VHH binders against GDSL esterase/lipase 6 (GLIP6). Designs and how they scored, part 7

Target 1, 339 residues: GDSL esterase/lipase 6 (GLIP6), of Arabidopsis thaliana (Mouse-ear cress) (q9c996)
Amino acid sequence: KSSSTVPAIFTFGDSIFDAGNNHYNKNCTAQADFPPYGSSFFHRPTGRFTNGRTVADFISEFVGLPLQKPFLELQIQILNGTSNFSNGINFASAGSGLLLDTNKFMGVTPIQTQLQQFQTLVEQNLIEKSIIQESLFLLETGSNDIFNYFLPFRAPTLSPDAYVNAMLDQVNKTIDQIYKLGARRIAFFSLGPVGCVPARAMLPNAPTNKCFGKMNVMAKMYNKRLEDIVNIIPTKYPGAIAVFGAVYGITHRFQTYPARYGFSDVSNACCGNGTLGGLMQCGREGYKICNNPNEFLFWDFYHPTEHTYRLMSKALWNGNKNHIRPFNLMALATNKITF

## First folded at step 1 (VHH)

Design m09 (framework vhh_8emy_2)
Fold by ESMFold2-Fast, scan of step 1:
Formats: C-alpha cells, structure tokens, sequence
Structure m09 (fold): chain B 339 residues (1-339), chain A 128 residues (1-128)
C-alpha cells in the first residue's frame, strides 16, 4: 500500500536474488540464461534462476521501484560513460556463499567481492552517501555453503558447528563493512530448508522420500545464530535498524499446508529430470517441465518457483513477527516501527 | 556400489596421443556426470575434464583445453579421454570419477580417495 520512501535497494547474496550478474560474467559456469528460465513472466531468460521474478524483484515492486539491474550490466554502462544507480543495484551471484571457497571453481562472485564492487562505487562517488543511508539493504546467503558441506567428493575439514561459525564470522564482517559504507536499513534473511531441495537426490547419503535432516539441522543452527547477530545490530551499530526474515518458517508453512497456498507439489522440481526432478538442471538436454509452475514449490533442482517467491515476498513485506522480526519490510522501508 | 576401471595409459614421447578408457559398473551410468582427475607424484589431485549425463556438455581445465577431448558411450558404460599433443607436465596417474551432480554445482578439485569405490588409475608418462 505504501508509496516508496527509500530511494534505492542494494541487494547482496545468492540465487534467490541474482538478477543476471552470472550472465554478464563470462568465466562463470552457474547459468540460467537459457529457456525455460524466465518463461512465466519475462517470456525470455534474464539470468534469474526461476520461471519469473525473484524475492528482490517483488520487494522492488512493493517499494514502488523498477526491477533492479545486475551490477555487471551497469558496469558495462559505466565504462560507456552512461549509468543510473538512483533505484539501487543487485550484486547477487547465484552459487555464491559466505565462504570464499564455496563454488570458487565455477567462477561465482563471492559476497566479499560483491561488497568490494559496492565499496568501489561509493569511493568513486557514483552513489551519494545520503542515498545509501536512506536505502534498503537486502542480504541472504549460506545455502550453497551448507549444501557443499555434504558433497560426496570432499571430506569436511570442520565439524558442522565450526563450519556454521566460520559462515557467521563472514556475516559479521559483511554487516560491519556495509555499515561503514553508510547502510542503515538492513534486512538479513534466514536460509530456507536447504535439505528439502530436489538436488539432494544427487547426494549419496540423502533420503529422497523425506528432507535431508542433517542439512536442515545445519541451516537451523545458522538461522538461530544469524538472528542473534541481527538482533544486536541496533545496539552495536548506532543509527542502524535491522530485521531478520524468517524464511525457514515461512517455507515450512508452505510444506505443512500446501493446498492453502495453491501447491499440489512441494517436493519435486517443476523443471528438471530424474528423481525429484533433481538430477538434471532445468533447460539442459533431456529436461522435462510441468504444466503449471504455480502449483510447485520448486522450479528447478535448487530454486523456488515465482509463485513461491511471490508468497515469500508478501510474508516478508506485510507479515507479522512469525515471518519477520522485529517488524516487516514495509515498516523498515517506510520508517514505521508499528508493523 | 560404483566400480570404475581405467586403462589406456603408457609411456609416450612429447607430442604423442593416447586414449584413456574407464569402464563403469554398479550404477546407472547414463544418469551420472563423469570426470577425469589426475595426480602427479608429490602433488594434489587436479581436475582435468567433465562430461554431462547425456554427453551434450563438456568442460576442461585451462591446461588441457584444445588438446584433450572427453566423450562417453552410455550403451557400453564407458568414459573416454582423448589426449593429443601430450607434454611432460601431463605425466600423472589418471582417475575417472562419477558424480550424481550436474556440472553447474559440482566440485571439480577433489580427492579420488574420497569415493567409496573407484579404479586404481592408469599411469601416463610423457618423456623424451
């Protein structure tokens, strides 16, 4: 309902946000720049890892801003002497994580590099510090770190507890860096139930008849400790306000009451092949696609459908404390603390 | 249980060609991505090449791109590596590995020893 009071949105993270950054990175192998990605909304691939809009896209619409452009597209325009950052930038890179080594061989842009890209624009005076202070910062990352912990080719070097703590050390550094660059309205989203993604069918020790419990235990451990970090932001960083998006609980509700949300399938990928639709990426030779993506929680082997992202984004925008704490994104974006 | 048997290695001169083979059993070969990994004495394992489930997509390490060609024959459950213009630095034990991962989200630098079942490798020596 509200007209936008934030001038821009700055988005950092992984595939739930990536607006095409990986497409503009020729060294990156994590791609969704081919059909049928984007087919339900854009009617073409845009580099988004879903059939339409992501969470970042819906939040941009709710705020009243145009859909974000990926940083790497805007970087080309900067080199040509043209660009506009007035509505913000999407730095997210699908496949990236909190740890530098997470999918490094795939050429993804780690969150540390995403922050360096933002810092460079600030230091070059391409974004006014007053705009940064008034803008919304969206962050979500960690699913790729946790999924990769369970890869069959690598023995984990750290215990699950130590691995999660290493991820949280990077969360603390990320928050510190964006605060020092002027961020004052911060939304950090939890992970969903990563152990429920169809791609778990690829893991030799993961069950297919139920979610991978050990993986979800790690996601919950990360989420609990992330909430503690977010809760101390206003105390540790004067002038900053922050919210924790309870994505795990929101997704779990879709899985518990699927018919209420229009889902007929909350386990299989709409687009893919093999067990759960999880053994082949959507769009690769031999892929299969469902008749109605709006009835599926998952679009491909790792990623939710546009319908799931729409419902998730509404819960984060307008929801109560069960969805987002201590207040929702509408309150964060409009400076109202009563939601 | 996955069983892999590599063959085709040998001693060759620089500039020569070799074709390695990997015979697979104990799993549905056509449903798995396949990889070649090599390990030289005193060095960690180096990823060489990967091929998708169907054979429609291939990837190569920069050091071998343009010289090596990976292929598969799903009916015979066999993986191949055609190695052309061999160099002394290509000398290593070559292992094949199976991955249930799509190439997009797999880890390419891994230890063959981390697999429950694997072949013993095939030795390639390039020497004048």
Amino acid sequence: as target 1 above (339 residues)
Amino acid sequence: QVQLQESGGGLVQPGSSLRLSCAASGFTFRDYAMHWVRQAPGKGPEWVSSISYSGGETNYATSVKGRFSISRDNPSKTLYLQMNSLRPEDSAVYYCAASPYDLTFGEYQYLPESMDVRGQGTQVTVSS
Scores: ipSAE 0.000, ipTM 0.281, lowest interface PAE 12.9, mean pLDDT 86

Design m10 (framework vhh_8emy_2)
Fold by ESMFold2-Fast, scan of step 1:
Structure m10 (fold): chain B 339 residues (1-339), chain A 123 residues (1-123)
Amino acid sequence: as target 1 above (339 residues)
Amino acid sequence: QVQLQESGGGLVQPGSSLRLSCAASGFTFSGYEMHWVRQAPGKGPEWVSSISSGGSTTNYATSVKGRFSISRDNPSKTLYLQMNSLRPEDSAVYYCAKDEWYLGSTGIFYDYRGQGTQVTVSS
């Protein structure tokens, strides 16, 4: 607990962070605003794509801040003359990616629009400059870009290498924009093994008896190049400090030694239906749910359980260089570096 | 300034219907998602239903789905819960809640929860 260290957290990305933005976006079809989402912690759906808290929620707890509100909920309060941004904002939109076209037909809020929402608040002086400069910035995105590369009705124009480079170009633009808006403490998380998600059962070319190797190769390619970008941030952006969250390795450890982490199932969705629990979204007519979500790595066809997010968040907060580099989130939040 | 006042509870027989009301004041009612939460004797609070700020999206706990209907009237700042086919297991104090503020280390906390209205379903 470091309750006085960072005044706020600003969160950008996809479903690993979305705190209900999609729920408040009536043009968006990517929704988790119905039971049993949120049932293990909130005892209700909040728009989070899991049974409880996300990584952003756990990090908020670890720094001693309230759980974040989604930007679109706060935007309603702005329009009504009532709002408070002193503890930060969650801009994340489930289903979004680095590329503008990723799930555009679903009405998701792309990261470029998330950044524009943040920029508008900064330019309207609705957030104090000192708060931004002292705050923690959490970023994670790209799984939807990579999953969509393998959709059967889509013929990719770019090779996997070129597609990953297009994603990384957007990472560079994202970092540049938040730095110019005052960001100085940046945590950029890698992708997990997206080829292991239960929803791969929907893909005609993906195996179900093992993870989709081609997809994981692409995720690892993105992750390696992302780490190179994060490593040069302090040199390229004076005054900025940044860490790379090694989410792929953390998740792979859970899959390799499941019993050590309390998992009895690291392959199937706890909530869903069909092969792997991956053919139907949790909560849709005909869904099934497991007895104990804490024993499952995956909650639904795309997303980890609260238990997985709890373990991942602890590894990112307190972990060594195998989990997060060059130092952990506690060190980033408190400006303390230990070896 | 922020006030929530529940009403409409009472003693009814199984199979009966009952409509609960929640009168809100002191905040921009039309800007907030609203909830019904209940607490039965010997149990923790159970979320029952929610309704979006504009009223277009509603959600229900599995235990009440198909029997209960949530609605709101933004001009009068009133939230409703229509309860049909009531069962003994629906007996609880019902609370109206404006916001959920999640205290991560302590669990769920409902802002501006009213005093509640008692519903008892018995023969």
Scores: ipSAE 0.000, ipTM 0.132, lowest interface PAE 20.6, mean pLDDT 86

Design q01 (framework vhh_6qgx_2)
Fold by ESMFold2-Fast, scan of step 1:
Structure q01 (fold): chain B 339 residues (1-339), chain A 126 residues (1-126)
Amino acid sequence: as target 1 above (339 residues)
Amino acid sequence: QVQLVESGGGLVQAGGSLRLSCAASGRTFSSYAMAWFRRAPGKEREFVAAISWSGGSTFYTDSVKGRFTISRDHAKNTVSLQMNSLRPEDTAVYYCAAEYSGSYYLPLTESEYDYWGQGTRVTVSA
């Protein structure tokens, strides 16, 4: 019998998904295309901001599809035939956010541009409409927006509430755009506890003996309102089904019961330098690396290890309503859609 | 995909012994971490014991340490739980569980296990 799962995955967002798009962007300074990134799985850097596979990679494996290629790599390669993008595309750009100004000076590809890239492929008929309608859409973004709100010597023009609402306005526009382009199976993941990333050591007003509470309050505010948006998708967009991935709770459980998940360290970066491993990017001159990345929640100053992503991806794929709502990714990938 | 079938349950008097067996069918059994969980009457499932894919690492809940032994046989695609010095408190339905870890870590929580057997009943009486 033929496969009962989705034919393709289309992925949009930031560093938890980026499969190498930043590497193919000459103007982008947010890079992980050097050792020791990718060392635990690929045995070479691929542009992923971790020691191996990301959440998008694990979900691709669970669905039975090959690991995704970044959109910019596929643009360079010319493949013969009508099905060049038949198994999906990864548009994610590390360092990007929902707001256009987020890390703009670093040359990251904002989500608005990621959507424009997808729209161009759809409008040029380079992807069959039936494939789009049956495919899984993975979205996650916002951590960079929230972290940047707390940067030193920055006078925020918006309150935290207004800033989160500006982010959510972009979420609404993103969902509307992909729906109009044919998306019907949507998985939108919440943010994790951004205030716990090792790079908070760079922030003058952030504690290092505990997570940055103000930042996590803002992430939780975004997550709560994002879930409300996801919950109304089937009502607002006929024929669409959607799930909310509760990444904050999943990650918080790893921090609360670290030994149960194989973690000996849930606070420091395995790869980096300075306080928490948070003051220097992994791979830059003078960096240090831990003996066993599988024992660390964080790989570098901003990003989880492959082991963390594996555990998170399993919880999203086969988990209960505490992990993903109203049903898991396995159910989303096998559910029948009626237009 | 892995299918698990438990056997070896039954009625035994306090101080007695039972050996539970779990037969795994499907590909790549040798890549799976295996565990035993139990559910006592009126309670939720709790962890009992786990064994790594290689058999090199085992973990037990404190209440069964020194009394229960988990082992695996790769040639037979089975995992076993030898239960000695049984107590009335050990009365439960025992479940076999499997998880593809790809890692040296042993999953210890119910939510980490992907495949489950139907369970086998163990009753310990006086």
Scores: ipSAE 0.000, ipTM 0.113, lowest interface PAE 20.6, mean pLDDT 86

Design q02 (framework vhh_6qgx_2)
Fold by ESMFold2-Fast, scan of step 1:
Structure q02 (fold): chain B 339 residues (1-339), chain A 127 residues (1-127)
Amino acid sequence: as target 1 above (339 residues)
Amino acid sequence: QVQLVESGGGLVQAGGSLRLSCAASGFTFSDYAMAWFRRAPGKEREFVAAITWSGDSTFYTDSVKGRFTISRDHAKNTVSLQMNSLRPEDTAVYYCAAGLDYYILSDYTRPEDYTYWGQGTRVTVSA
């Protein structure tokens, strides 16, 4: 245990957090429920889009809680009288975004639906209100919205500025809703350098010898404005405390000084095929896998390795103001707040 | 409302030809890979042919290679399947399918990777 007073963690977002929700959703085509996903830690697929643990898993371990179960697994167990929500729930859905239309045809669970699932449990008194008020809320979303903006022959209806503002309108609604449901300890993580993911190799106008600059500019625009929203939470929502996880800067340091962090490759997917390992999903017929995932920043064409998530999670837990602001997750988890 | 509307099916003698067409509406056609699948009586849905979003690459099941040709027309939002040297075993309901090329992940033969489907057009090849 690394010191913690939170009884539970409630997690919302996309594939950097998804603990298997998509696996339990028969309408969803965004899946990682096959080998070699999970092979480095679980020794089997769990529905997580990496070779082992995600950021949500590491934070659960740091606060001394068991790894989170996906909401859809727990929903199945409710009818059997075996569900326990006292240590928290993971609502995250891989492929989802802030905008309702982001990957809607793939059957992903948008963040609005994730929040409705949480609201239903609260309104049915399946989670004690005092547990919610003392718990840690983890949020990260937006990478899928931004990547989809750059899909070939898609004529965007909004400018990049207007599109980012539409995303941020949903961030504001999300924070308002969880606050009204009792959330008081909020950690909202920025996007990483989305333009550096190996899957950019599928985009005809994206360079492969360097990161996609236009996409990273849009991610930075979102991150800057997200930080402004997080900074006003204590003023706008009495009793709430919030931190901004500077994931972009953390990831950029791994790319700038790879050897310091044990990386020999920060550009290619360990698991995949084609240019950058970015043209084929890990685990599909014809895929290839690297010898040592711990030396790669990316596991598959979109997602970091367990090693990357471990380093990132440590920086968010114990880091300074360059990593997380205004204080780290350890301080957030042990802070005393007025109700 | 997304729609894929197939046409061109019918009855033909072995050795004959048919041209199937699929008209697409309600989505950005140029972002999508297009495919034809078929289902014979008493059998499962099987892959026939696919064409990438750009039209630069085509894929065929072994039994139709050299006999069938898939093509697309971005100006008309249509995909076509030219079927030559038809055999009785080609008898099936033929379905037009659309999947966002970016999410198909280099394997165009998997029906689960296609989001939108037409109602089907029947092709009967008599001996």
Scores: ipSAE 0.000, ipTM 0.117, lowest interface PAE 19.8, mean pLDDT 88

Design q03 (framework vhh_6qgx_2)
Fold by ESMFold2-Fast, scan of step 1:
Structure q03 (fold): chain B 339 residues (1-339), chain A 125 residues (1-125)
Amino acid sequence: as target 1 above (339 residues)
Amino acid sequence: QVQLVESGGGLVQAGGSLRLSCAASGRTFSEYAMAWFRRAPGKEREFVAAISRSGGTTFYTDSVKGRFTISRDHAKNTVSLQMNSLRPEDTAVYYCAASTDFGLFYTEPSYYEYWGQGTRVTVSA
């Protein structure tokens, strides 16, 4: 209650979690290290792809831990003997996916490399095994894989079904690797309705007057099969406990009942330009910004606002089985779980 | 800041080949991702091909895939577009473009900060 029951949080994935890793990667072009990113909370850019805190930040607050530092920032501190990994690390890289080729040209850190970074710290004994075994592991990835399937210059080599299965093969490898490194409390979040992001306005075959149905069908396919994988974790990996965060349904509820959640706009980016606010990244020359980001579901052409992340994080923390299964993050973090 | 100058355009018969070159002047050519766009008479600029900062990744629009090859030479500060099996539909003014940001939307002209003045390619039937 007055202290966290997990000593640390280890976070892997894409832009819904990235705490500034891309900023410290000089070879990466997927950046949010310029105004007005971070303006609503940090009053400066931190490398987070929103106006303030992400889902990982809110979960850190809920468990009573400080906001996570990106791995690449902590790596800089290693040589000075000032690095502290006792409260966890954020390995997430915006633009990354489950597949190695996803946004490779942008120099993003793929999830396989994020896992290698974690493995290196474990093998160097920079994190105690007991801390890892008692810590919360947050994972979410796949939106970039699915969005990229629909890019106009790309002729996909796989059918949607086979492509989703290739993504899920990487999910299985990811879970296996973190389990072998000591992970025992695993929260894997589903994708939201990727076909509803404002950036779909850039896709020649996507409608702008409604969400891109084919993309959302693919996201739902991934989500259903991901839940099956998560459900078998306690059986396949002795001593591991896992929950599936139903992010698609949570987001759809915000879109269905916007006023209930304080939203006046669930379709357009608060920060951007062009159709849906989706044709220009927030912060680029010529961008426009809304008067009140707290009334928008989307901050920029790809990413939710801090307000959306706050509501989503609350639903994942203390919500019912419609939000997270088989129990919520509070139950997972406090180890008050009975099968 | 970089300045871009295209060359190599001209008149060619259908089935022929042309090599376009873009010479970058100024500092730090290696800091930019490079692309070729074209504009046919009466139409807007459309994406043709792009190459990453390292040269390790290339992208093409479907209509030129297998026929055009983009490459870069960091020592010469040039990006080239080898155009084979040319079609009358390839007739356009071809523009070289540079960006410090090679994001998901590299097909969008607004993503590029620096542009050349263009070189004209005419493909006769």
Scores: ipSAE 0.000, ipTM 0.348, lowest interface PAE 10.6, mean pLDDT 88

Design q04 (framework vhh_6qgx_2)
Fold by ESMFold2-Fast, scan of step 1:
Structure q04 (fold): chain B 339 residues (1-339), chain A 128 residues (1-128)
Amino acid sequence: as target 1 above (339 residues)
Amino acid sequence: QVQLVESGGGLVQAGGSLRLSCAASGLTFSNYAMAWFRRAPGKEREFVAAISYSGGSTFYTDSVKGRFTISRDHAKNTVSLQMNSLRPEDTAVYYCAADSTPFWYSGEILYSADFGSWGQGTRVTVSA
């Protein structure tokens, strides 16, 4: 253990981070609290939307902190006087997005509500301000917004360009809010190639023999503009330092050179059913599961395997400027920032 | 990140032994997990052995288990691979690799993509 690392991690976003918040939300229908989720590491479901650890879990381990607890679990423990926030909190909700209407009918916790939950803890003095200022803030969201733009028999009100700009307006508000609450070390990750997820098999106009190009164009548009926002954080918010995690490029390399990364399948879900494994959620009656999840990029119809998350997390932690900019998470966490 | 320099390669007859060494410079060597990978002629890089930052955990590919031993010396900032009972199939360029990732959580097979820092490699040839 080193005093040069962060004391805590605060995590906001969607399913690449969710540590079980949806499980503790009784009104939410977006769930992974049943087998075989978590089977490869926890040997039980934890509410994570993968076979084991998420990106937030791996980064916690790299920093030397215990795996994060979901905020809603900790909120229940507050009532019993047993909560400990000193190592951080995971506020992420699978299925959520930047836009309030994204999966609202499923009862997901939108990022605006995740920020309100964090603000309430800060206002109640349940987290020391010094801990917040020294801590790592992990953010990733937007895949659900973009996927939902292409839902069948839906007529979007906004053009793709305007829709992406509406998402980015919420990114700006999110960064402003966490800065005002004391955040100074910010890592914002781009979207991966959303158009490649197996669940695209449910979309009438999406090809199944290749990724959905129109969806990936929107993801790239969001990612490019997100990087511009992240790049101005140090000048717009005095004392803040920030990095852009180039998740799209990292994932695209796994798809381009799969054997190099141990993948035998980068297209189908390991766990699911139907075309691409994309027509049925993993764990629902009639599901099928692959022999070795470590050979698959995707675990279920929307989400990467633990193996994919491990490789992605290592690239974000220790990688070069092709993976994360302007410096990696190790540099961000240890305050070893140079020109 | 870390500068790695391998040494100890050479020509050896089947059944013989070689000791490879990797010298790490700069820098907080004790915070890095270390590994050896190899690339045989016409093949891709494969994992051989790894050691945790503390030296308390070691990992080996099945083909070398019981024949190769990985160790580290914090005072010298070196990781070593003792290769015994060498076979012609062990002929390869051997690479030292480093990563800041903790090994105390349960491991999957280690891939070259897991490691951010690499040495230039040292050649090992095992004659029949």
Scores: ipSAE 0.000, ipTM 0.242, lowest interface PAE 14.4, mean pLDDT 86

